# VHH binders against q9y6x5: the designs that were tried, part 6

Target 1, 379 residues: q9y6x5
Amino acid sequence: LPPKLLLVSFDGFRADYLKNYEFPHLQNFIKEGVLVEHVKNVFITKTFPNHYSIVTGLYEESHGIVANSMYDAVTKKHFSDSNDKDPFWWNEAVPIWVTNQLQENRSSAAAMWPGTDVPIHDTISSYFMNYNSSVSFEERLNNITMWLNNSNPPVTFATLYWEEPDASGHKYGPEDKENMSRVLKKIDDLIGDLVQRLKMLGLWENLNVIITSDHGMTQCSQDRLINLDSCIDHSYYTLIDLSPVAAILPKINRTEVYNKLKNCSPHMNVYLKEDIPNRFYYQHNDRIQPIILVADEGWTIVLNESSQKLGDHGYDNSLPSMHPFLAAHGPAFHKGYKHSTINIVDIYPMMCHILGLKPHPNNGTFGHTKCLLVDQWCI

## First folded at step 22 (VHH)

Design yb
Fold by OpenDDE, fold request of step 23:
Structure yb (fold): chain B 379 residues (1-379), chain A 122 residues (1-122)
Amino acid sequence: as target 1 above (379 residues)
Amino acid sequence: EVQLVESGGGLVQPGGSLRLSCAASGFTFDDYDMSWVRQAPGKGLEWVADIWQSGSEKYYVDSVKGRFTISRDNAKKSLYLQMNSLRAEDTAVYYCAREDYNWQRGFSYDHRGQGTLVTVSS
C-alpha cells in the first residue's frame, strides 16, 4: 500500500502549552510517536504564510504568501479574506498536495488548509472543503477519514485544520490560565476523537499523522498600544497590513514617511524594505511593501479604534511565544522520541520523503528530521 | 441589517444587582458566539464575558467571576448578563458584541450595540 499522511493543524497552539497544561490524549499520541518541542516558524508569524511554508518548505519571500493581507503594486491586486482564491497569489510555489495529486494512483484531500481550495498550477485536490468556520470538527473529521479510507485513486495526502486555540487565544489571552485551560482541554478531547476514529476505521497503524500548528500566541494589553495616527497622517500612506507587523505603502516620498515613523514608538522597529534583517528572510518579494513596522512582543499597532484582542501573533519568529510544536505518529516515525527544535520549513522535505515524492527546491533541511524517522540514521 | 440593542442599565448601590439584556436581530443568532464588553470612564474597552453558540460554554474575565452570569436564549435571540454584588469598579457602559473569527482575518467584534450605562455608586 502506498504511504499515507494526514497533516493536522490546530491554529495558534503555542509550544509551551504542552508544558503548562495537561493533554492526556496528545501525550498518549506523543508517547506512541515523536515530539518536536519547538518549531521555529517563519516571519511573519501569521496563519496563511506559515501554513503555506509547512507545505512548500519555503520562506515567505519565496512562496509569495507574505501576509494574510497583501497588495501587488504592479497588478494592483489585493489579497484578503474576500479575495484569496486567485491563483496569482499562490503560484509562486508548488505545495505538497499538488505534487502528490499529480502522481499516478494518488490523490490529495483537504478539510481544510490555506490554498487547498485554489487551483494552483492548474491543479486542485480531488477532495476539499471550502473554508467555513461553522463546520464542526466532527464533520471535518468525517470527511477526511472517509476520503482516506475509500477514495479511488486513494488519497495519500490529506490535511485537517481547526481554528482553536487561536480564536480563544485572541479572545482571552494566553495568560488567562483558567479560561485557556478549559479551551485546551477541548483541543485535547478533539485529538482523542481523531485517534479514536482512526483506530475504529483501522487506519491508525498504517496512517502517518502529523499534528502541528502555524504559530503561538502572546499576551496583549490596552496598556501596550502604538497609535500610528499620533506619528503620521493617514493620508500619507496606505495600510496593507496592520498589527503586529504593519505593511506601509507610502503615498508621498518613502523617506518622508519613514522619517515620520522611525521614532513613533520605542516598542516598534521601522524598516525600509532593503533594511529588513536578513534573519527574517522577508525581503526578496515584490509583495513586501516599501516600509514595514514590527511591534515588540505584546505590543499592538492601532489606528483610532481597533477591536480588542487580549492575545495576538505575527511577531518576531525568534520569540518562543510565537513557536508551535510538532507531534507525529505512524509507520514512518519512531516511538517515544523527543526532539528539541526544528524549523517549520523542515517539515516539507520530511513529508516528501514519507510519501516518496521528489521535493521541489526548498529551504528545509531533511537532516533536521532524520531522528524522527525509522528508516534514517540518527547521529 | 444586524442590530444589537442593550437594556437594563441604571444606577445601583454597591452590593446591588442588575440584569442586562441584549436583543439581537438581522442575523442567525445561534450561529455566533456573543460577548459582553464594557468601557469604564477614561479606560479602554474591556472584555467581560462570552458565551459560545450552543450556550453551554461560558467564559469570564477574572474580576467578575462568581458575580456575573452570562446566558443566552437562542429562540428569543437574546443575550443576558446577570450582575450581582456590583462594585464601584464595575461602573461602565456595557455593550453586547457579536464575535467574528476567520482564519485569515483573526478575531474581532464585528458588531456592537450602543451600550447601556451601569453606574455603581453610594
Scores: ipSAE 0.933, ipTM 0.970, lowest interface PAE 0.5, mean pLDDT 96
Fold by OpenDDE, look of step 22:
Structure yb (fold): chain B 379 residues (1-379), chain A 122 residues (1-122)
Amino acid sequence: as target 1 above (379 residues)
Amino acid sequence: EVQLVESGGGLVQPGGSLRLSCAASGFTFDDYDMSWVRQAPGKGLEWVADIWQSGSEKYYVDSVKGRFTISRDNAKKSLYLQMNSLRAEDTAVYYCAREDYNWQRGFSYDHRGQGTLVTVSS
């Protein structure tokens, strides 16, 4: 039988939550599998970009999903929650579910994942759920496991997504120990439900399961605000994305806009596109705007209004608070093995290996995950 | 049109109680998590409490735990905040706020009422 892989994402699960809170179900999952303690995600550390990086192995500049909100100056198209199904935005890369589904006697399923409801390179997941935050985890889990168990052609790759603890992290702040403890307990219970469901269906021993996240969460405060209106008139630019990485489209001379912003705050770096640090791998895409503002950790860029969030993400991807974790279980993985760090783009070549797929060119390094796999040599 | 209308504010002595109400209209109330937020004089907006869609999950800022109780009546499209053991530091304009979360948009309060003033003073 062809190998099967379920990729699960709990949005905004900060890596150090594992150290600071109890996760009986997740720990049991890890005990029987592997753990990567820190996953260095891609810049910017937002949901759509990082989820697409996981399934493509590419930096954001390469796969073209450079933010949750985007603007293309040539076509004048906008990318947002109300307009995210145009293949134009996704076709700069080939996600793993497309590669998988194009194989003989294989299909893909998603409940849910960014891009899975879009025909990418004229291929859409055989089974998918449209994004709907009101759909329970149980329903999502039931659908995905049903597809994994009963589909023809068989589903060999599936994704499962849940919005927590991201939503709660935003609302309560990651440093709210009491409230976040309650939320994280719920997450652990969901992991328990996942494992139980798989066992009940007889999938547990043969299914490879990866549990990961796209980014972490940092604490924000009303005392750490950067008001752009104090530095530049809003008529001089169009805001494509705001915080903590603002994408600025100048309406006047770019240099003038830059000069007005460059000293706006000591807690914000202002970059012309060509001057964006190479380490971000966030330069070589036309969808990246001419000026990028990057707030320091825990600082929020605002207009003439205050931030209402107590937590946020999207900051420098070198910050530990932005890093998620990865755990995995199944026949492809060792038992009881812990690894310190990988890059989020490394997940793609690993998944391709597990599924027996030829990977598209990518930025991942298969060597970084070899120690997780039973069929690989590891030093 | 989405509307949120707060009521129940007023002047109260320390240790006193107030019950705030919020009447919602123009949207499916039970599809949204709801929050109370407040703004004290000279300070920014502060989250106070929220209640999830079903009403079973309630969360509070530390400073009000044990004193405030958030509740909702989905049939009446109403949000409530029972405030007991009020303190001077609770003085603020209190707002009813609709939570908006989307995996792509993130989190925000996309609608907020006009507010109701709560003054705690001896």
Scores: ipSAE 0.892, ipTM 0.954, lowest interface PAE 0.5, mean pLDDT 96
Fold by ESMFold2, look of step 22:
Structure yb (fold): chain B 379 residues (1-379), chain A 122 residues (1-122)
Amino acid sequence: as target 1 above (379 residues)
Amino acid sequence: EVQLVESGGGLVQPGGSLRLSCAASGFTFDDYDMSWVRQAPGKGLEWVADIWQSGSEKYYVDSVKGRFTISRDNAKKSLYLQMNSLRAEDTAVYYCAREDYNWQRGFSYDHRGQGTLVTVSS
């Protein structure tokens, strides 16, 4: 029987929620498996880039999904929710489900994950659901378990995505303990349902399951706004993305646009592309615009209107508020082991190892995850 | 065309009550979570409450818990806010807002009504 892996993402699940809220079902899952307390994600700390980094092991500059909203100056294409399925955007990397299903006697399934409904290198996930936020967790779980049990060739790699707690984190803010406690209890109940369903179907003992997330969430406030319109006229640039990392395409001389922005707010860093800090690994892709603006934690870049979000993400990936966690259970993993931190790009080579796949060149370090795995020496 | 029309605002004394209504048209009301947001004089927008599509989940900002009740009538395509024990700091323009969420676009209010003014003073 070939090894099987289910990769689960609960969007926007900040690592310290585990310490600050009750998760009886998730804690039972961790007790019988492994926990990585903090996963250092990739900059920018947005949904599409980080989900693609998990499955490619690459920094955003290398896989080409550099934001949720992008512009390519050569082709004049825009990446948006109405144009996110053009393979042009995704073809700079090979995600794990493509490598997996090109192996003899293997297929892949997706109950939603960014990119799984796109024919990347002419290869689309063998079974997939188109993204639809109205589809219940139960239906997603039913589809993915049906595919894991009943497909020929067998599904050996599967994904399952859920929008919470990201949606509620934006609406209520991560510091609203009463509202977030209710939301997070519902998520823990879904984790309980997941485990119970896998046990009932006979999958639990031989399926490797990773539960992780793409990023965290930080508290925003009407007191922490950066009004871009007060610093620069709209006619001098094209806005590709706004907050908390703005992507600025100058319409006039780049240095003139930079000079208008550099002192706009003490709570915002303004970078020419070549001056973006090396630690971001966010420089060497044509989709990264000539100027980016990076707001301080909890600050929101706005044009001329008030912000309605109480929580946001996308900030500097060194911030603990931006970090998700990783938990895992299954025959490949130790039981009862806790690890402090890994990089999100390290997940890909670990998954390739578990599945017996040859990883493509990537930015992950297999050694960072060896202590999670039963077949590896951990000194 | 999506339309949201608020009503029921007015002048009220501290400790009084008002019931706000929002009539929705031009979209399938039952498919959307809905919010009340408010803007006090000289302040930014503040989220007050939301109610999920089915009406079973209701969430409130701390400052209004126990005093305000959000509700919806999906058959009438209407959103309501019952406001009790009103305080001077509740003085604001109240807006009915349609929520929009997508994993790529994130969360926003994609449509908002004209607002209804609530003034709480002696």
Scores: ipSAE 0.798, ipTM 0.919, lowest interface PAE 0.9, mean pLDDT 94

Design yb
Fold by ESMFold2, last read:
Structure yb (fold): chain B 379 residues (1-379), chain A 122 residues (1-122)
Amino acid sequence: as target 1 above (379 residues)
Amino acid sequence: EVQLVESGGGLVQPGGSLRLSCAASGFTFDDYDMSWVRQAPGKGLEWVADIWQSGSEKYYVDSVKGRFTISRDNAKKSLYLQMNSLRAEDTAVYYCAREDYNWQRGFSYDHRGQGTLVTVSS
């Protein structure tokens, strides 16, 4: 019987929420499976890049989804919610659902995941939902379980995406204990519904389930703003992305733009592309702009000061506030095991192993996840 | 065209009450979460309260809990803020704001009205 895997993401689920809030359903899931307490994600710590890194095992510079908003100077294309289905943006990598469904007697399903509604290398997920934030978790769960049970060829890899706690983390801030407690309780109830549905349909014992996230969330404040307009006139550059990692395309000499920005704020680092720290693995793609601005944790780069989020993400991936968790249950995984940390790119080769797929070249290290798996020697 | 029109502001004494209204048009009102945000003189915007699209979930900033009540009437396409036990620090322009969230664009307020001034003074 071919192994099956359901990959679940709750967007913006900061790892330390597990310690600071109550999750009876998620804790029971962990008790009967494995937990990775911190997952070190990729820079920049934004939604699209990190979801694509999970399913490709690649750093952003290598898979080409380098931000939620991008620009390609050669083609003059903009990556935005009006143009995010153009395969041009996604074709620099092969995500796991493409590899999976091209195997004999296998298909893939998606109840939303960045890229699953795009024909990447002329291959779109065998079953998928177009992104629509108004679709309830229950409807997403109904579709994904129907596909897991009733498809020919059988669905062996499936994804399920949910917008919380990212949406509420932005609105209320991760440090608002009362409001976030209510939000996180609702999310735990959804995890309870997920597990209950899988048990009632007879899927629970033979399906591998990963529950993870793409990034965390840090507290923002109106007292921590970087006003870019106070340092440089708009006419000198094109703004590709704003906060907390601004992507700057100079309209004039690059060095002149850099010099105007380099002392703009002590709470912002300004990098020429060639000077971006090597630890970011964020240099070697044409979609990375000539100058990037990286705000310190909790600081917001603005053009005006009329509106702000109370929480944000996208910051340096070394920050614990940017790190999600990973939990997993199923026949491939140990029961009752806790692991301290992995890299988010390590998830891809682990998933390939579980599914019996040959991984494409990637940045993950299978050895980092061996201790989670029952068929591996943990050393 | 999306329109949000606030009303009900005015001058009130400390300890008094006001009820703000917001009339919405040009969109499917009950598909959106809605917020009240405010701006005190010389200050940035401060989130005050939000209410989720069905009206079942209401959230407040700590400084107004127990004093302010957000509500909505989806049939009338209206958002309300009942403000009781008003204090001088509640003096601000109050805006009705439509929440926008997309996994790619993130969270923002994509539309707000012109605002209504609330002045709490003796």
Scores: ipSAE 0.803, ipTM 0.923, lowest interface PAE 0.9, mean pLDDT 94
Fold by OpenDDE, fold request of step 23:
Structure yb (fold): chain B 379 residues (1-379), chain A 122 residues (1-122)
Amino acid sequence: as target 1 above (379 residues)
Amino acid sequence: EVQLVESGGGLVQPGGSLRLSCAASGFTFDDYDMSWVRQAPGKGLEWVADIWQSGSEKYYVDSVKGRFTISRDNAKKSLYLQMNSLRAEDTAVYYCAREDYNWQRGFSYDHRGQGTLVTVSS
């Protein structure tokens, strides 16, 4: 039988939560599997871009999902929560579920994952749930396990997504130890439910499971605001994305807009597109706007309004607060092994290897994950 | 149209109590997490407490723990905040706010009432 892989994402699970809080179920999962303590995600550190990087192995400039909100100047199309199902936005890359279905007589399933409800390269996930935050974890788990067990052709790749602790991190702030402790306890309980369900269904020993996240969370404050309206008139630009990385589309001369913004705040870097630091791998895509603003950690870019968030993400991907973790269990993985760090794009070639798929060209390095795998040599 | 209408504010002595109410209409109330937020004079908007959809999960800002209790009645589409042992620093306009979360949009309070003034003074 072909190998099977379940990819689980708990949105906004900061890596150091594992050090600062108790996770008996997750720790047990790790004990019987592997842990990568820090995963360096891609810039910008937002949900859709990073989730797509996980399943493509590409930097954002390469797979084309460069933000949760985008604008394409050529087609005049917008990408947002109300308009995200146009294959135009996704077709610059081939996600792993498409590869899985096209290379072999296999099926893929998603409850849920960005892009899984879109026909990408004329291929849509065999099974999927439309995004709905009101759907319980239990229902998502029920669907995923049903598909993994009863599908023909068999589901060999599946995703499971959950909104916590991202939502709570935004509401309460990651530094609220008491409230976040309660939230994280619930997450650990859900992991317990997942493991228990897999065991009950006889899937646990044969299913490879990866538990990871797309980004972390940093503490925000009303005392750390950058008001763009104090620097530039709103009539001079269109805002495509706001905080902590603002995407600016000038309505007047780009240089004039840049000059008005360059000294707006000592806690914000302003880049012309061509001057974006190479380390971000966030330059070579037409969907990246002519000017981007990058706020320092914990600072919020606003438009004459008070920030209501106590936590946020999207900052420099070199910041530890933006980093998630990766844990894994199954036939492909060692038991009781811990690794310090990988890049988030490294997950893709690893998953392809596990599933026996030929990976598309990607930015990941398979060598970074060899020590996690039982069939590889680790130097 | 989504409406949130706060009531119950007023002038109270330190150590006193008030009970705030919020009447919700125009949406399915039990599908949303709800918050109380407040704005003190000269300060920004501050989160006070929230209650999740089912009503079983409640969270509070540290400064009000043990003194304030958030509750909801989904049948009546109402949100409540019982405020005991009130302090001068609790003086603020209190707002009922509907929480919105989407994995692409993120988190926000997408609707907020007109507010009710709570003044704690001797």
Scores: ipSAE 0.935, ipTM 0.970, lowest interface PAE 0.5, mean pLDDT 96
Fold by ESMFold2, fold request of step 23:
Structure yb (fold): chain B 379 residues (1-379), chain A 122 residues (1-122)
Amino acid sequence: as target 1 above (379 residues)
Amino acid sequence: EVQLVESGGGLVQPGGSLRLSCAASGFTFDDYDMSWVRQAPGKGLEWVADIWQSGSEKYYVDSVKGRFTISRDNAKKSLYLQMNSLRAEDTAVYYCAREDYNWQRGFSYDHRGQGTLVTVSS
């Protein structure tokens, strides 16, 4: 009876992959549901910040996950893969699975998603898998569908995360048509497996499914490096995060560090925290460092001119290469509707509407997603 | 401790063949994708090929497609590179590299061996 929602993320799925590669299974999913061709994500265009923005509806400065690597000067805590389970980092927001499972007769499940294995506000997802990249998509799918079908109280909100095409986009680069075509075919096959499993288990007709991503990918090159060691002695600062948005904690006078960096490369913007463009919504959090360096698209900030990645993300969120897509299917959604764009923060209030949850204060606009929903007036 | 030991390099003539081997130990080999990377004299590292953990997926840089074949034997914990139709520009130190991916750290090569030298010359 209660509405159910499965939120699926394929990490690093650039929106224009849909136009440039073949996806027979995903296109069938879209044909019987809805598509948003471009989702404008949040700055910085990194995995943890954007996954948390999807489930909180908040800009990074507001939810506190401002990067994949962070530093808090008051507590002296570093956010990394070795301590990302500390609720301290996550407690500046309330993600949708917490709100959902605190309702009467509801629970939440996660086959991985940043934060679902953390007791955020002393509440951890009712069912969850700890992150482990070695766990197959099939095992993740088995666990999440078992929980959706067999749990008491019933699972009404669930997540499913997969590392591709992000991993391969870094390795091969998004412009490698031959290698990426093979990778993306495998991802389409996984989407086919997902739909087939939901049909076989009797879930397909009454489960709402969102397939989306956190960011895209841009091509990198050995010819597009910015060497910080050529501009500043690394003893003058602590490096909190490197590329493509470097987070710089000065060890000497901040203005002196800024002056050494401001003309380092024409392909890098250097911002004092107070000068970060307002359109980034990336200023009002203690975890944002006093100086950030923002590389131009496809440029890599390095210390010693080391070997390159062939693809990367994290750049300015106005760049189309950083944008993912969103597709959805289920009783809440129209069939065969395509929409040009929404903001990634709009996904949260839409999900709350579908689930009948009161959203926490957030930066999303429900009106941007009304045309996707069968129960809304589309104007 | 993670150990990767390359072997099979040597001097070959243009058009010749070599088979490189990499013996892995100290980790669950079947859980990792593996790469060959190379470094020509005075140059940076170049990715050559990778093979996913099951062995069914193989990817190559364009310059070696059709000439090189990557393979693995998970029972023997070994990685291989069959190099055919070798050219002077293939001269490099070849490294066996373990791929590491984490949703927070991203992609990197977290271990590589000492390398094996391949020299292609008359």
Scores: ipSAE 0.756, ipTM 0.885, lowest interface PAE 0.9, mean pLDDT 93

